# Designs tried in a protein design chat: VH-VL binders against Vitellogenin-1 (vit-1). Part 16

Target 1, 170 residues: Vitellogenin-1 (vit-1), of Caenorhabditis elegans (p55155r1310to1479)
Amino acid sequence: SVCKVQKNQIRTFDDVLYNTPLTTCYSLIAKDCSEEPTFAVLSKKTEKNSEEMIIKVIRGEQEIVAQLQNEEIRVKVDGKKILSEDYSAHQIERLGESDIVIELPEGEVRFDGYTIKTQLPSYSRKNQLCGLCGNNDDESTNEFYTSDNTETKDIEEFHRSYLLKNEECE

## First folded at step 4 (VH-VL)

Design b15 (from c06 with heavy chain Y27G G100S L103F Q104D Y106P, light chain N32D; framework fv_cosibelimab)
Fold by ESMFold2-Fast, scan of step 4:
Structure b15 (fold): chain C 170 residues (1-170), chain A 120 residues (1-120), chain B 112 residues (1-112)
Amino acid sequence: as target 1 above (170 residues)
Amino acid sequence: EVQLVQSGAEVKKPGSSVKVSCKASGGTFSSYAISWVRQAPGQGLEWMGVIIPIFGTTNYAQKFQGRVTITADESTSTAYMELSSLRSEDTAVYYCARGSKWFDSPFDYWGQGTLVTVSS
Amino acid sequence: NFMLTQPHSVSESPGKTVTISCTRSSGSIGSDYVQWYQQRPGSAPTTVIYEDNQRPSGVPDRFSGSIDSSSNSASLTISGLKTEDEADYYCQSYDSSKHAWVFGGGTKLTVL
């Protein structure tokens, strides 16, 4: 399955397209919501009116943050900037100056500063997904379950349930 | 009814390139993954790569990285596989196969195959 | 990539049941779905089982798939064996860590 986040638009793993303005607060895009979570993907805008994004991938105890800086992808692992020669040690591959692939336990995240593509096995026996990318169950009617597992017809309520607010963002 | 129809047999010289086409009909082209798989005479199936046209994404087997390019033309519902720097061991039948919209989707339809012969 | 190992050949009489195994060399067989493809001489492969145990429309219920975690293998079982089942059978699974499809080496089924 592939979920695409770009230009205030999300196409979920189950192929539902909807519009939701991302904010400068992190939103949970996709997460392994099984009993033993293995990853989470979060994203926020660099500025309220920008299409440029920052991505955060949590994989085990490792935190990877990537964003554009001077037209080139900058990658931090656990808060420390790493150079491209260190990418492979962290299961990260550079495809060009502004394109990277971050490996997940079962899948990958591709990021170029403006587009996030998360690819996961749609029928993995161990996948139970949550977040703005939906639950990856091959049923489009189930994509709007909030973080407390309540179905909603309200996209704003859906997004708010996956939004991580703090004092520095809005 | 879904069909994948491939271009005809090719005979190529070592060092040249070949481009095989796979035209899809009877379904939504852009949302489906198209993989390329080859089979040398008397040998097993070997995966080469995949494209999902709607997301603009490709992925290639490590063995073919740098020699294979997979593209798609959504206006004609056609996927292409180009293999460069041909060697005699590239002689094989090349198949396209369709999955649903993800790289890891099972193959539901296969093309008829295209024989590529590399000889001096 | 991991490897998928199949027996080179199996044979059985018409009307009997045959089972073809597909063993994964590393990682759990249950981590990724397994597909099975049938290829008759001179023909393109066709899908007989997808997602471990699902049958495409038109495939007879004599074909079934299963997963055995204890042997780290998938199996294709064909009951009521018919002469037309004579073909090469390939298992396939996705290596999520390498983002690549892996095929087994293939099994030649002879119906005698």
Scores: ipSAE 0.000, ipTM 0.480, lowest interface PAE 14.0, mean pLDDT 83

Design b16 (from c08 with heavy chain D56G T57K S100K V105E T107Y; framework fv_cosibelimab)
Fold by ESMFold2-Fast, scan of step 4:
Formats: C-alpha cells, structure tokens, sequence
Structure b16 (fold): chain C 170 residues (1-170), chain A 121 residues (1-121), chain B 112 residues (1-112)
C-alpha cells in the first residue's frame, strides 16, 4: 500500500483521496502508533503558497530531514548535514539528483521535494498506524481518526489533530 | 500564547527523591517536546533530558541516566521530572522548557519560571 | 562528545558593542545550529538568537549572531549596549553523535 502526498492532496494507504493543504508547521503524515513507536513521517510546506515540502522521518531515535535546495535534495541526520556518499550508512538511497528513498522498519518513504510516497505492506501495522495517511487496514471508511483516536468526518478537524502547532504558522 | 507553570520550591533530605511538575497551556504539551534543565547556585545551565509526547519517549543525559525519570500526563497537560538518590550537589533551580524538536535541532523557545530544590540534612 | 567554551565575563560601557564567543572543542561549529539565551538575575532564560543568526520577534536588531568556521566559534554581538542588557548569556548547540543538548558555561555581561 502506498500513501501519496502532493499538490494539497493526500491519497491514503487505503486509496481514499482528499484535499488538505499542508501548512508551514509540521503535520504527522504516518506513524507507528503502537505502544513502542518505531517510526514517524512528518511534512510541512517551505512557504505558505508553495507546493514544495520539507520531510522529517523519525526512525527509532534517529531524525532525518530532507529538503530540496536549488533542485538538489539536501539531507540532515540528527542535526548533521550529510553528503550523498554517506546516505547508504543511514539506510538512505539516492535515485537521482532530487530523488531519495528512506528505509523504514517495514517499508520506505520516497521524496523529491514535491511528492511524498510512503509504502508499507498492507498486512503490516494493521490498526496500529495513525496520521493523515490513515490506518492501512484495508477499510476505506475508517481513515479519519484524530490523534486522540476519535472518528471524524471533518477533514479540517482531522488535519488539525495531526498538526504540530507553533505560533509562527498560526 | 504559550505558558509553562512549575510546582513550588522543595526541601529534601539526602537519599530521597523529588518530583517537579510543569503544566503547559496554549497547546504546548501534546505537540512539542519538554526538556528539563537545571542550574546550581552560581553555576551554568545543565540539560537533564526530554520527553517527546507525540512519540511517547523520553531521552536522558548520560550523567543523569538511572537517576532521572521524565514522564507526561496528557490529560492534565503536565510533564514531570523525578530525580532520585538526592545529594547536596543536586541543590539547584530546575527549569522545564518547550523544546523545539523541529528541524533536527533542539532549542528552547519558552521556559517555566523554575523550581528551587534544596537538598540538606 | 564536545564542549562549548565561553569567556567567563565581559564588560563594556553603554552605547558600545560587545561580542561574546562560543568555541566548539571537537567537530565543526557549522555542523549544528547554535542558540543564544539571555538570563537576567532572578529570571528564567529567554532566547535572543536561534539557528545561528535568527532573532525571535521582540528582540531588537542590536542583537546578532554569527558563525566563524576558521575559529570554530559562534558569536553573539550586542551593539548600542544598554544597561538592561546586563545578564548572563549562554550558547547552546546539539551533539548529534550522542543525541544530547550542550550548553556553554555562560558569560556574565556587566554594563558600566
């Protein structure tokens, strides 16, 4: 299953498409919401009216941030800017000048600055995923659970519940 | 508006434990990390650890590993720092601070008022 | 593992410019962002510079930050010095290898 984020739209792991513009604050895209979380994927816009994104992947206790600069992907790991020659040491693969793949415990995240594709096995993490990509449980009618595990039909409420709010983007 | 309010001053005996609270308002607690930083009289700032509520995890400075426990209660928007096996050297003002676990760097944009913990016999 | 070293104290007259350094003992200062905090007597710290050279809203442009890779140092510069700037100043960075926050020892600024 693949969740795709681009152009103010999200196609969930269970193939539900909806419109929700990201903000300049991080939103939780997908996370292992079990008692021992193993990963989280977050994203934000570079600017209010931009379709360009910054991605943050937390894998165990490691933090990876990637952003497009002058049509090239720049990657930082735990606060340290790394060169592409070091990517494989961090389970990151470069597919082109502006295209990377970050390995997850089960699955991967592909990012090019404008599109985020998160791929997880559909049987994996059943009913343990949360975030804007939904719960990957093969049931398209239950993707809208807020961060406090309450079902909603209000997309703005759903997005707000996964928004890491700061005063600069309000 | 963001505000961190800490519990009041404590006087403790050597060998005991102290638990300091930090109540967050203005949307601070559930979406950001909370770090604990102490300052002994006339000394500098020393980082103790952090709780990252969205990931359900706490990390500690090596010096305090085994003696400090940082927890969070989302229902009351309160973080706690418990320090055990107290010694006179633990006499300090203890601060909670909102930790921007943002673009991979830690920085503290809002601080609590501080809690004085005095350890004496 | 690294340390951040600051001068213990600096003094300067009102209206002058003062610079406080923060030197990293191992690894490049440019590897991680540097923040600067101001602590007035009896108060909690407040941020005056974040991410090397950014000012929070409400901090006057008399405060500036910079990085010098050749000396492996960050600097906080305060121009047009005022008596209300009298405080302790701390630099802070992140040790990405050991996943910990590192503070400088602090600098006491006296304005006389």
Amino acid sequence: as target 1 above (170 residues)
Amino acid sequence: EVQLVQSGAEVKKPGSSVKVSCKASGGTFSRYAISWVRQAPGQGLEWMGVIIPIFGKANYAQKFQGRVTITADESTSTAYMELSSLRSEDTAVYYCARDKYGDYERYFDYWGQGTLVTVSS
Amino acid sequence: NFMLTQPHSVSESPGKTVTISCTRSSGSIARNYVQWYQQRPGSAPTTVIYEDNQRPSGVPDRFSGSIDSSSNSASLTISGLKTEDEADYYCQSYDSTNHGVVFGGGTKLTVL
Scores: ipSAE 0.006, ipTM 0.545, lowest interface PAE 10.3, mean pLDDT 83

Design b17 (from c08 with heavy chain S30R R31S D56G Y101W R106K, light chain R31D; framework fv_cosibelimab)
Fold by ESMFold2-Fast, scan of step 4:
Structure b17 (fold): chain C 170 residues (1-170), chain A 121 residues (1-121), chain B 112 residues (1-112)
Amino acid sequence: as target 1 above (170 residues)
Amino acid sequence: EVQLVQSGAEVKKPGSSVKVSCKASGGTFRSYAISWVRQAPGQGLEWMGVIIPIFGTANYAQKFQGRVTITADESTSTAYMELSSLRSEDTAVYYCARDSWGDYVKTFDYWGQGTLVTVSS
Amino acid sequence: NFMLTQPHSVSESPGKTVTISCTRSSGSIADNYVQWYQQRPGSAPTTVIYEDNQRPSGVPDRFSGSIDSSSNSASLTISGLKTEDEADYYCQSYDSTNHGVVFGGGTKLTVL
């Protein structure tokens, strides 16, 4: 299953399409919400009116941040900028000047600065998912589950439950 | 505006446990990591562990594995550190500190006032 | 795990410049960011430098940070020393391999 985030729209793992613009605060896109989380994918806009995004992937205890700088992807691992020759040591692959793939424990995240594609096995018993990409339960309903596992039909309530607002973002 | 307020001083017996709280105000609690750092009298700073509330798990320094537990309650914006099997060498001031969670401990931008835990019989 | 080594104490007169070193025992100092904290007597630490050389709002520009890969060290430099700079100073970095925060042993700065 694939979840795609682009142009203020999200297509969930269960193929539900909805409109929700990201903010300059991080939103939780997808996470392993089992009792022993193994990964989380977060994203935010670079600026209020931009479609350009910054992605953050937490994989175990490692943090990967990627964004466009001068039309090229730049990657930080645990806060340090790394060169493309170091990507493979961190299970990151560059497909072009502005396109990368980050390996997850089961699956991958593709990012080009404007589109996020998260691919996870739908039949995996280890990945009980939460976040804006949905729960990957192979059921395409207009009901969403908030961060406290409550069903809602309100997209703004759904997004707000996964928004990490702080004093520096909007 | 942003403030970390810790619970008051405690005197504990050897072999007991202590649980220290750290309440965050201002800012959004779940957007930041909270670390616990201790300082024995006249000694340096020693990192104990961190919790990232949005991820739901905590990571601990090897020295404290098995006897420290760090938890967070997002509804009250409070982090907790519980240390068990107390010994006299655990006498220290215990600090909570807010970590800019974006890049793995770039800076501890706000610190609690500290909680003195004295372990004596 | 690596260790960060600082001198136990440094002393200097008001108006002069002091430099405090922080040396990493294994792996490159440049592999992870270095922060510097000031702790005045009876107080919690406060950040004076983050990400090697960045200064928080409100910290005077007479505080600066640098790294030197050839000596595998980070340095905190304080120019125009004032009596209120008397404090313990701690460097701090992150060990990505063992997933832990590492503090230096601390340096007591005396301004005479």
Scores: ipSAE 0.391, ipTM 0.764, lowest interface PAE 3.2, mean pLDDT 85

Design d01 (framework fv_ficlatuzumab)
Fold by ESMFold2-Fast, scan of step 4:
Structure d01 (fold): chain C 170 residues (1-170), chain A 120 residues (1-120), chain B 107 residues (1-107)
Amino acid sequence: as target 1 above (170 residues)
Amino acid sequence: QVQLVQPGAEVKKPGTSVKLSCKASGYSFTSYYMHWVRQAPGQGLEWIGEINPSGGSTNYNQKFQGRATLTVDKSTSTAYMELSSLRSEDTAVYYCARLQYSYGHMFDYWGQGTLLTVSS
Amino acid sequence: DIVMTQSPDSLAMSLGERVTLNCKASQSVSRYVSWYQQKPGQSPKLLIYAASTRESGVPDRFSGSGSATDFTLTISSVQAEDVADYHCQQHSSWPYTFGQGTKLEIK
């Protein structure tokens, strides 16, 4: 299963395509919403009118942040900038100057500054997913589940339930 | 349903170039990286490089940098590997393989391979 | 480059025996190892990925284990159709590298 985020559009794990502009506040893209979460993927825009994104991946106790700087991906782990020679030690692989893969317990996130691609094994039955990428339940319907697990048909309500607001974003 | 179809064999003279094809079907061609791997007679597998069919970006094993060129034709869902300045040492079976992005990465589908023979 | 070394180079087994094939990485590759089966004249076929996950459609007699530098492919009860070369591969860093292969034969 694949979820893709780019150009203000999200294609969910269940192949539902919808439009929702990201903001400069982090939005929860995908998360293990089981009793003991193993990962979360968040993203925000670098600037209000940009298609360029920053991703934050929480994997266990580790926080990984990646973004483009001078047309090259830069990575921080737990707030510290790391060099590409250290990527493998943190289960991060560089595919090109601006293309990386961050490994998840049962899947991975690919990021190039403009596109986020989150992939899980096609037969995964251990994940209970939530977030803008959907719940990966193989039911491609127009019903969305908010962060408090209620159904909605309102995309704005759906997105707002996964938006992390603070004083420095809009 | 996923298939990667390659020609069975090619025979070329030393010093020439060859362009090998790999025709994909049964999936969204631009959604997966395509990789090229060779196997010389009696030897193991050797990774040549990869291409993103969506944008055309490539990454090469340094050993083949400058001699191998990977391209795609999106209209026909076909990937190509061109190898220049052929030598007898280039005699090998050349495979295309699809990379699935999942935990650990893997080549989940392979072409049947093209046997390239370089001889005078 | 990460060097992948397989052992043994070749192995002859009797039908129904348990087979163990080894793969060693020159440096840690975490769990990013795949195993492929290659029968004579055929392309490689994926058996195991992420060290221990069996690919869909692969018989349950095949299993993988290991982490960091030492990896194992096990066939619990070898069958005649298992005659092939087996290759391990690391996906931890570029360039992607393969072991030299282990040839499995039946006595």
Scores: ipSAE 0.000, ipTM 0.473, lowest interface PAE 16.1, mean pLDDT 83

Design d02 (from t07 with heavy chain S102T, light chain R31D Y34T; framework fv_retifanlimab)
Fold by ESMFold2-Fast, scan of step 4:
Structure d02 (fold): chain C 170 residues (1-170), chain A 120 residues (1-120), chain B 111 residues (1-111)
Amino acid sequence: as target 1 above (170 residues)
Amino acid sequence: QVQLVQSGAEVKKPGASVKVSCKASGYSFTSYYMNWVRQAPGQGLEWIGVINPSGGSTWLDQKFKDRVTITVDKSTSTAYMELSSLRSEDTAVYYCARLQYTYGHMFDYWGQGTLVTVSS
Amino acid sequence: EIVLTQSPATLSLSPGERATLSCRASQSVSDSGTSYMNWFQQKPGQPPKLLIHAASNRATGVPSRFSGSGSGTDFTLTISSLEPEDFAVYFCQQHSSWPLTFGGGTKVEIK
């Protein structure tokens, strides 16, 4: 199953394509919403009118943040900048100058500053996933589940439920 | 049985507006996106836009965003497409089509089409 | 927007012959093993009818003589042996990204 975030559009794990611009606040795009969460993927825009994104991956207790700086990917692990030679020690692979893969317990996240692809096995955690990428329940519908697990057909309400708003963001 | 029934043919002068309706029956109207697609005589299909009937959110092709308004009336299960500032090149058959997600974005049911003729 | 180019514009054939229709996308419409390309058939005075979805899957009720193939930017619709009812216009359509776009169509006509 693949979820893709690009150009203010999200294609969910259940293959639904919809428009919802990210903001400068982090949005939860995919998360293991079981009783013992193993990962979360969040993203935000670098600027209000930009298609460029920043990605945050939480994997167990580890926080990985990646973004473009001066046309190359820069990665921080637990708040500390790391060099590309250290990527493999953190289960991160560089595929090109601006393209990385971050390993998840059951899958991976690919990121190049403008596109996020989250890939999970199709048998993985059906109905236990939450976020803007959907719940991976093998049903493609216009019905979305908010962060409090209520059903909505309003995309703006759906996105708002997964926004991590704070004083510093819009 | 799913049906999409569109309003009848229209003849308009350049500069006028036209509003085409699409009445849905046989399914939960707010559970499926409704698309509008047009076809000029002897030409290919051109996507205009889509509406989510539940919330009223629309996404339009850039070519039409300044002239097209798509709306719904949930009480009558009817979608509307209004095109303003009509030009002769807007002469076309206009279709409404329901969007199905199960195997990707595909149009599973179409209206019969509404011919809009723009002539002086 | 993704531009779809269909060729040939017109294909003149006789019943029983094989038809091969091409659709080329300006950028890849495939991602992680899935190709987001549909094919439609349209007869005069009728709306389009879905034939193939996700590049190679026949829609319900579509005869086995219709098949789709391809990935990335190059896609093909094949009709193995034309029946009289198959003379129509065929359109490809991508759903890899918004806006949804269609090809210009290929007319399959009687020779």
Scores: ipSAE 0.006, ipTM 0.561, lowest interface PAE 10.8, mean pLDDT 85

Design d03 (from t07 with heavy chain Y101W S102T, light chain H95Y W98Y; framework fv_retifanlimab)
Fold by ESMFold2-Fast, scan of step 4:
Formats: C-alpha cells, structure tokens, sequence
Structure d03 (fold): chain C 170 residues (1-170), chain A 120 residues (1-120), chain B 111 residues (1-111)
C-alpha cells in the first residue's frame, strides 16, 4: 500500500484522499506505533508558503534527514552530511538527480524534495501503524485515530494530533 | 454510479419515534463516513450527526444526543437514523450525505431526502 | 458553536447580472492558510449540491462562473453572470469545528 504526501494533500495507505495544511513544524506521516517501534517518517515544509519539503526518517536509533539544497538532494545521517557514495551503506538509494529511496525494515520511502511516497505492507490492527497516512490495515475501513489512539471524525483534530509543535516552527 | 436512496415519507404523532434508512450503492460502504442533516420546511440545514460505517462509531450534535441513534447494517449497505420523542418542530426533510475527506470535509453525495411530518 | 450569517436573505437579479453572496462566521474558520468553508446550491424539491469546498475550490462539474473567496470570518460566493439555472438558494457551511453548521441561506431569484 502506498501513502503519498504532496501539496498539502495526503492519500493514505487505505486510499483516502484529504487536504490538510502542512506547516514548518514536523508532522508524523507514518510510524510503527507498536510497543517496539521500528521506524517513523516525519515531514515539514521548508517555508510557510512553500511546497518544498524536508523529510526525517527514524530507523531504530538512526536519524536520516533529506532535503533539497541548490536543486540537489542532500542527506544527513545522525546530523552529519554524507556523500552519495556512502548512501548504500545506510540503505539509501539514489534513483535520479533529486530522487532517493530510503529503505525501511519492511518497506521504503521515496522522496524528491516535494513528494513523499511511503510504501509499506498491510498492517493488522495488532501491528499499530499510526500517523497522517493512517492504519494500512488491509481492510476497507475508514478509521482515523489521533496520536492518543482516539477515533475522530474531525480531520483538523486528526492532523493536529500528529503535529510536533516547538518554538522554532510556525 | 454512487447512489444514496432513502426510505419514504412518514407521518408520526408527538412522542413517537421514526427510523429513516439510507441505502448506499456504487462504492465501498465502509470506506466513507455517513452524515445526517435535516431541513425544516422553508428553513436552513441542521447537522444531526455522523457515523463511521466500519466500526459503528457515532458523533452527534449535543442537542440531539439524547434522542438520536445512528446505526448501520453492513450486509445491506444501509445507514439508519432513529429520532425519538418526536415534537412538531422535528417536522423536516431528513437527508443522509456521504462524507469525503478530500479537502477537509466534503458532502459529495446526498440522498433524495425523507419528509417526516409530526402532527397530532 | 460557530454561527454563520448569510446576507442578503434575498437577491433579486436578472440573467446576465453578477451575484455576490456573503457569509460571515462568528469566529475564524481558517487555520494555517486553509479555510474550512463550503458552499451548496439547493433547488426546490432537491437535496443540496456541493459547489465550492475549502472556500475557493470548485467541485467537479461546477461551471467556472462560480467562484469562492475569503478567509477568517468573511467569505463570498460570486456568480459572474447568472444563467437561468442558477436561480436557487445558496448555503455556506463550516467544518472548522463540530457541530457542523450552515448559514440561513441566500435566495437568488429572478427580478
């Protein structure tokens, strides 16, 4: 199943399309919300009125940040910039000049500076996948759960529950 | 083609209950929330509540909380709205409307409406 | 609850004229550059039909003469040149917070 994030619009793993304003604060796009999380994908805008994104992928204890700088994808691992020759050592693949794939334990994230595509296998309700991309439970269910695992009918409440607000973002 | 077909008009006495049905076709019934909205003759629209057909969770306007029950029958792709303790001011056309989460909240398909008349 | 006030209650116009319909919210229905306001058209004996979503986006199949604008508490629906089929009642509706609320409607009628 694929979740696509682009232009303030999210198409979830269960193929629900909704529009929500992404901000310069990180939003939790998708995460293994089980008792032993294996990954998390977060994203934010570079600037308030920009469609350009920054992605942060957490795999175990490793933090990967990618964004466009001078029309090139630049990657940092644990805060350190890495060269493209080192990408494969970190399970990152360059598919084009500005297109990369970051491998997850069971899936991948594809990023080009504007669009985020997260591909994961279907998750059962027992394997708790959470975030703005939804549950990916391989059922024809349209259930939105906030970060405190409360079902909501309000898309704005859903979005706000996954927004990581701090003093440096708006 | 997406269709929402509602049950026929009803005439009820004050104090009675009415149950309106909304049969969905042309899409995955459990994939979209279903809202209920009413309109008194010559007046504006009033939101009643919403149900997630998948799990059966409901959210109601506080003013209807004690009198409205919204349910679904997944085997027939039908949503129901039951309003109890009817009063003359409950006379209205009752609509079901499908909620598309695109662009926030979007009522993209509506049933044809069910006229409920409450009279002595 | 958020109260929506539509004005005027009635617009009497001729085909070809511009119609401007206002909707005012009791509190802001906009956040982070997004406005949670829809517009619906309703003709006698019919259910409401979605025209505009998120304040300014036309729904599928809606003619370009319909446009929505505004943010915060003040919103406008404009019909640039009225066609005979446009004489109807128009409702604004907010989805910024629950309960969902609708305006009282503006009737656009033939002069």
Amino acid sequence: as target 1 above (170 residues)
Amino acid sequence: QVQLVQSGAEVKKPGASVKVSCKASGYSFTSYYMNWVRQAPGQGLEWIGVINPSGGSTWLDQKFKDRVTITVDKSTSTAYMELSSLRSEDTAVYYCARLQWTYGHMFDYWGQGTLVTVSS
Amino acid sequence: EIVLTQSPATLSLSPGERATLSCRASQSVSRSGYSYMNWFQQKPGQPPKLLIHAASNRATGVPSRFSGSGSGTDFTLTISSLEPEDFAVYFCQQYSSYPLTFGGGTKVEIK
Scores: ipSAE 0.007, ipTM 0.599, lowest interface PAE 8.6, mean pLDDT 85

Design d05 (from c06 with heavy chain K101T Q104N S105E, light chain G30D N53D; framework fv_cosibelimab)
Fold by ESMFold2-Fast, scan of step 4:
Structure d05 (fold): chain C 170 residues (1-170), chain A 120 residues (1-120), chain B 112 residues (1-112)
Amino acid sequence: as target 1 above (170 residues)
Amino acid sequence: EVQLVQSGAEVKKPGSSVKVSCKASGYTFSSYAISWVRQAPGQGLEWMGVIIPIFGTTNYAQKFQGRVTITADESTSTAYMELSSLRSEDTAVYYCARGGTWLNEYFDYWGQGTLVTVSS
Amino acid sequence: NFMLTQPHSVSESPGKTVTISCTRSSGSIDSNYVQWYQQRPGSAPTTVIYEDDQRPSGVPDRFSGSIDSSSNSASLTISGLKTEDEADYYCQSYDSSKHAWVFGGGTKLTVL
């Protein structure tokens, strides 16, 4: 019921572990791919040779971006920098200097700058999740579904289908 | 690599509507916002609105609310801007640009522009 | 609602340095990122600075951006002026309360 991204590895909601390094372009980690999407989680590396990540969470009409700056987590909501005293007003909780929890409609995302954990309770799972965390269909196989819902066994093709590419991807 | 190609110039009568297209290529269309910006002759840039294709959501500048409609067709990777109840003051070059929301913090690629002339 | 105010025109000789200001009428300039766009005659705008001080690939390091909280302003500085720098320059920032982008009125740079 949890998807984990760290150290160039992803453990999907269906407990499949695979290796794929993120780039400096955003990749779609998890998304409500139902007919009425409610959330999306995206991430990218801060720089080419770093394990440090930036996370972007889209929740309804709201965008949350979080990253480490000077070893402290920093958060923007809808493009505006916010202080930790305002986190609660945006359904964000600080667990320590470098660890936050962002509330989803049915679940949460935990982030510390190096690890992303997306947790969805089993009773509230969506049938059509998509992204690098998988589709959460209770099938633990090496079969992946690309962004156009085509089945593949090629990890590079799978990752590429969820990569928001620009000219500076590294 | 990334390209935004807009439809050709149009001449319209006051009171009519115009619909300008912006065809995107070289990237995953649904992943980036598309904004529309206009520029009247000899004037500055004016933001009209944006669409976030990942959710189909739109936001419009207050000045254009009720007259502008922005849509996107993912099957053709094309965004559209329709402006109704045209006035002579709507004569301008209309640009599409990738970005212009908090999802995409700045306008990194621009279309070539479409001249819309409103005259009787 | 806020406005971004720029000088209408600036002029300087080749090889010199010019600075174009962009002042926010209400709310702090530090609240949102500032971008700068260059528009040469007959062309679509192109980005020269984003997120206050970042340069896109292909933009020379002669272009730099800065923020001055005390004057509530952003500035675009162009050093080693060249004739091809002659253009209109626009600042831009985001209004979080309106979920809207705001452009400055534009500055015509003449290099003579």
Scores: ipSAE 0.007, ipTM 0.530, lowest interface PAE 11.6, mean pLDDT 84

Design d06 (from c03 with heavy chain I52S M54I G56D T58A Y103L Y104F; framework fv_cosibelimab)
Fold by ESMFold2-Fast, scan of step 4:
Structure d06 (fold): chain C 170 residues (1-170), chain A 124 residues (1-124), chain B 112 residues (1-112)
Amino acid sequence: as target 1 above (170 residues)
Amino acid sequence: EVQLVQSGAEVKKPGSSVKVSCKASGGTFSNYAISWVRQAPGQGLEWMGVISPIFDTANYAQKFQGRVTITADESTSTAYMELSSLRSEDTAVYYCARSKTYLFDSSGYPLDYWGQGTLVTVSS
Amino acid sequence: NFMLTQPHSVSESPGKTVTISCTRSSGSIASNYVQWYQQRPGSAPTTVIYEDKQRPSGVPDRFSGSIDSSSNSASLTISGLKTEDEADYYCQSYDSNNHGWVFGGGTKLTVL
């Protein structure tokens, strides 16, 4: 199942499409919300009126940040810039000047600066995943769950619960 | 600040159609539903239908199904209501009004901002 | 589907309290939120109460809303009546089965 983030819209793992513009603060897109989390995917806009995004992937104890710089994807691992020749050592694949795939424990994240595609296996248990991409339980009639595991039908409340807000959030 | 601004008054002949516009400014257009509500002279408020750009769908009151079409143009933040086969009984002030929406179904959020209204007069 | 029934008119003197009822014909009044709108002559409606009893910013605290499940009704109460409160008042709820909004017939409030 695939979750897609682009053009101020999110299509969840359960194929629900909704509108929610990202901000200049990181939002939690998808996370392993089990008792021993293995990954998290976060994203933010580069600036208020842009569709261009920055992605942050936390995989175990490793932090990967990717963004466009001069029309090319640039990657940092644990705060250090790496060259494309080092991508494979970090389970990252380059599919072009501006397109990469980051391997997750079970699945992958594809990013080109404007679109995020997260592909994960279907989960049979509710709330195994959390974030704006939903819980991936193959049940589109489920209500969305906020970061404190409360059911909501308010999209702004849903997004706000997954927003890592600071004072410079736009 | 959120504003809904509607198109101007119309005088139409019986059997024709009218298309009223409602332009939203301020706030996020795509995350809100726009309803159309009419009020005949001296009468109460009557809900006609709603469009939710987020779900790319519209729903109509049974009385108006087949005669009303509600659309939205996200690029201009404008909603439209077209009513066909006009009769004298369609003479009314037509309002657009905004409500928040949520996933899977509306929770009946309040109509929190209203347009100024558009008078449509159907006369022979 | 259901209907919301309001009294056609109510009247009261300045400084007194008035209550306007809104009764649901089928299904529980508590099943869906109830809103109240005020419409002064020549103007578009404005919200005075939302989600049963919440008051928008700028609406004075003499306006209050309540739900009574035993009578299957919502009520709008206005205390300390002022001449500026003279208006039509509409209740509104949501029909989950037909996915649409339902308005009451409206109540004309006359203040001296």
Scores: ipSAE 0.000, ipTM 0.460, lowest interface PAE 16.9, mean pLDDT 82

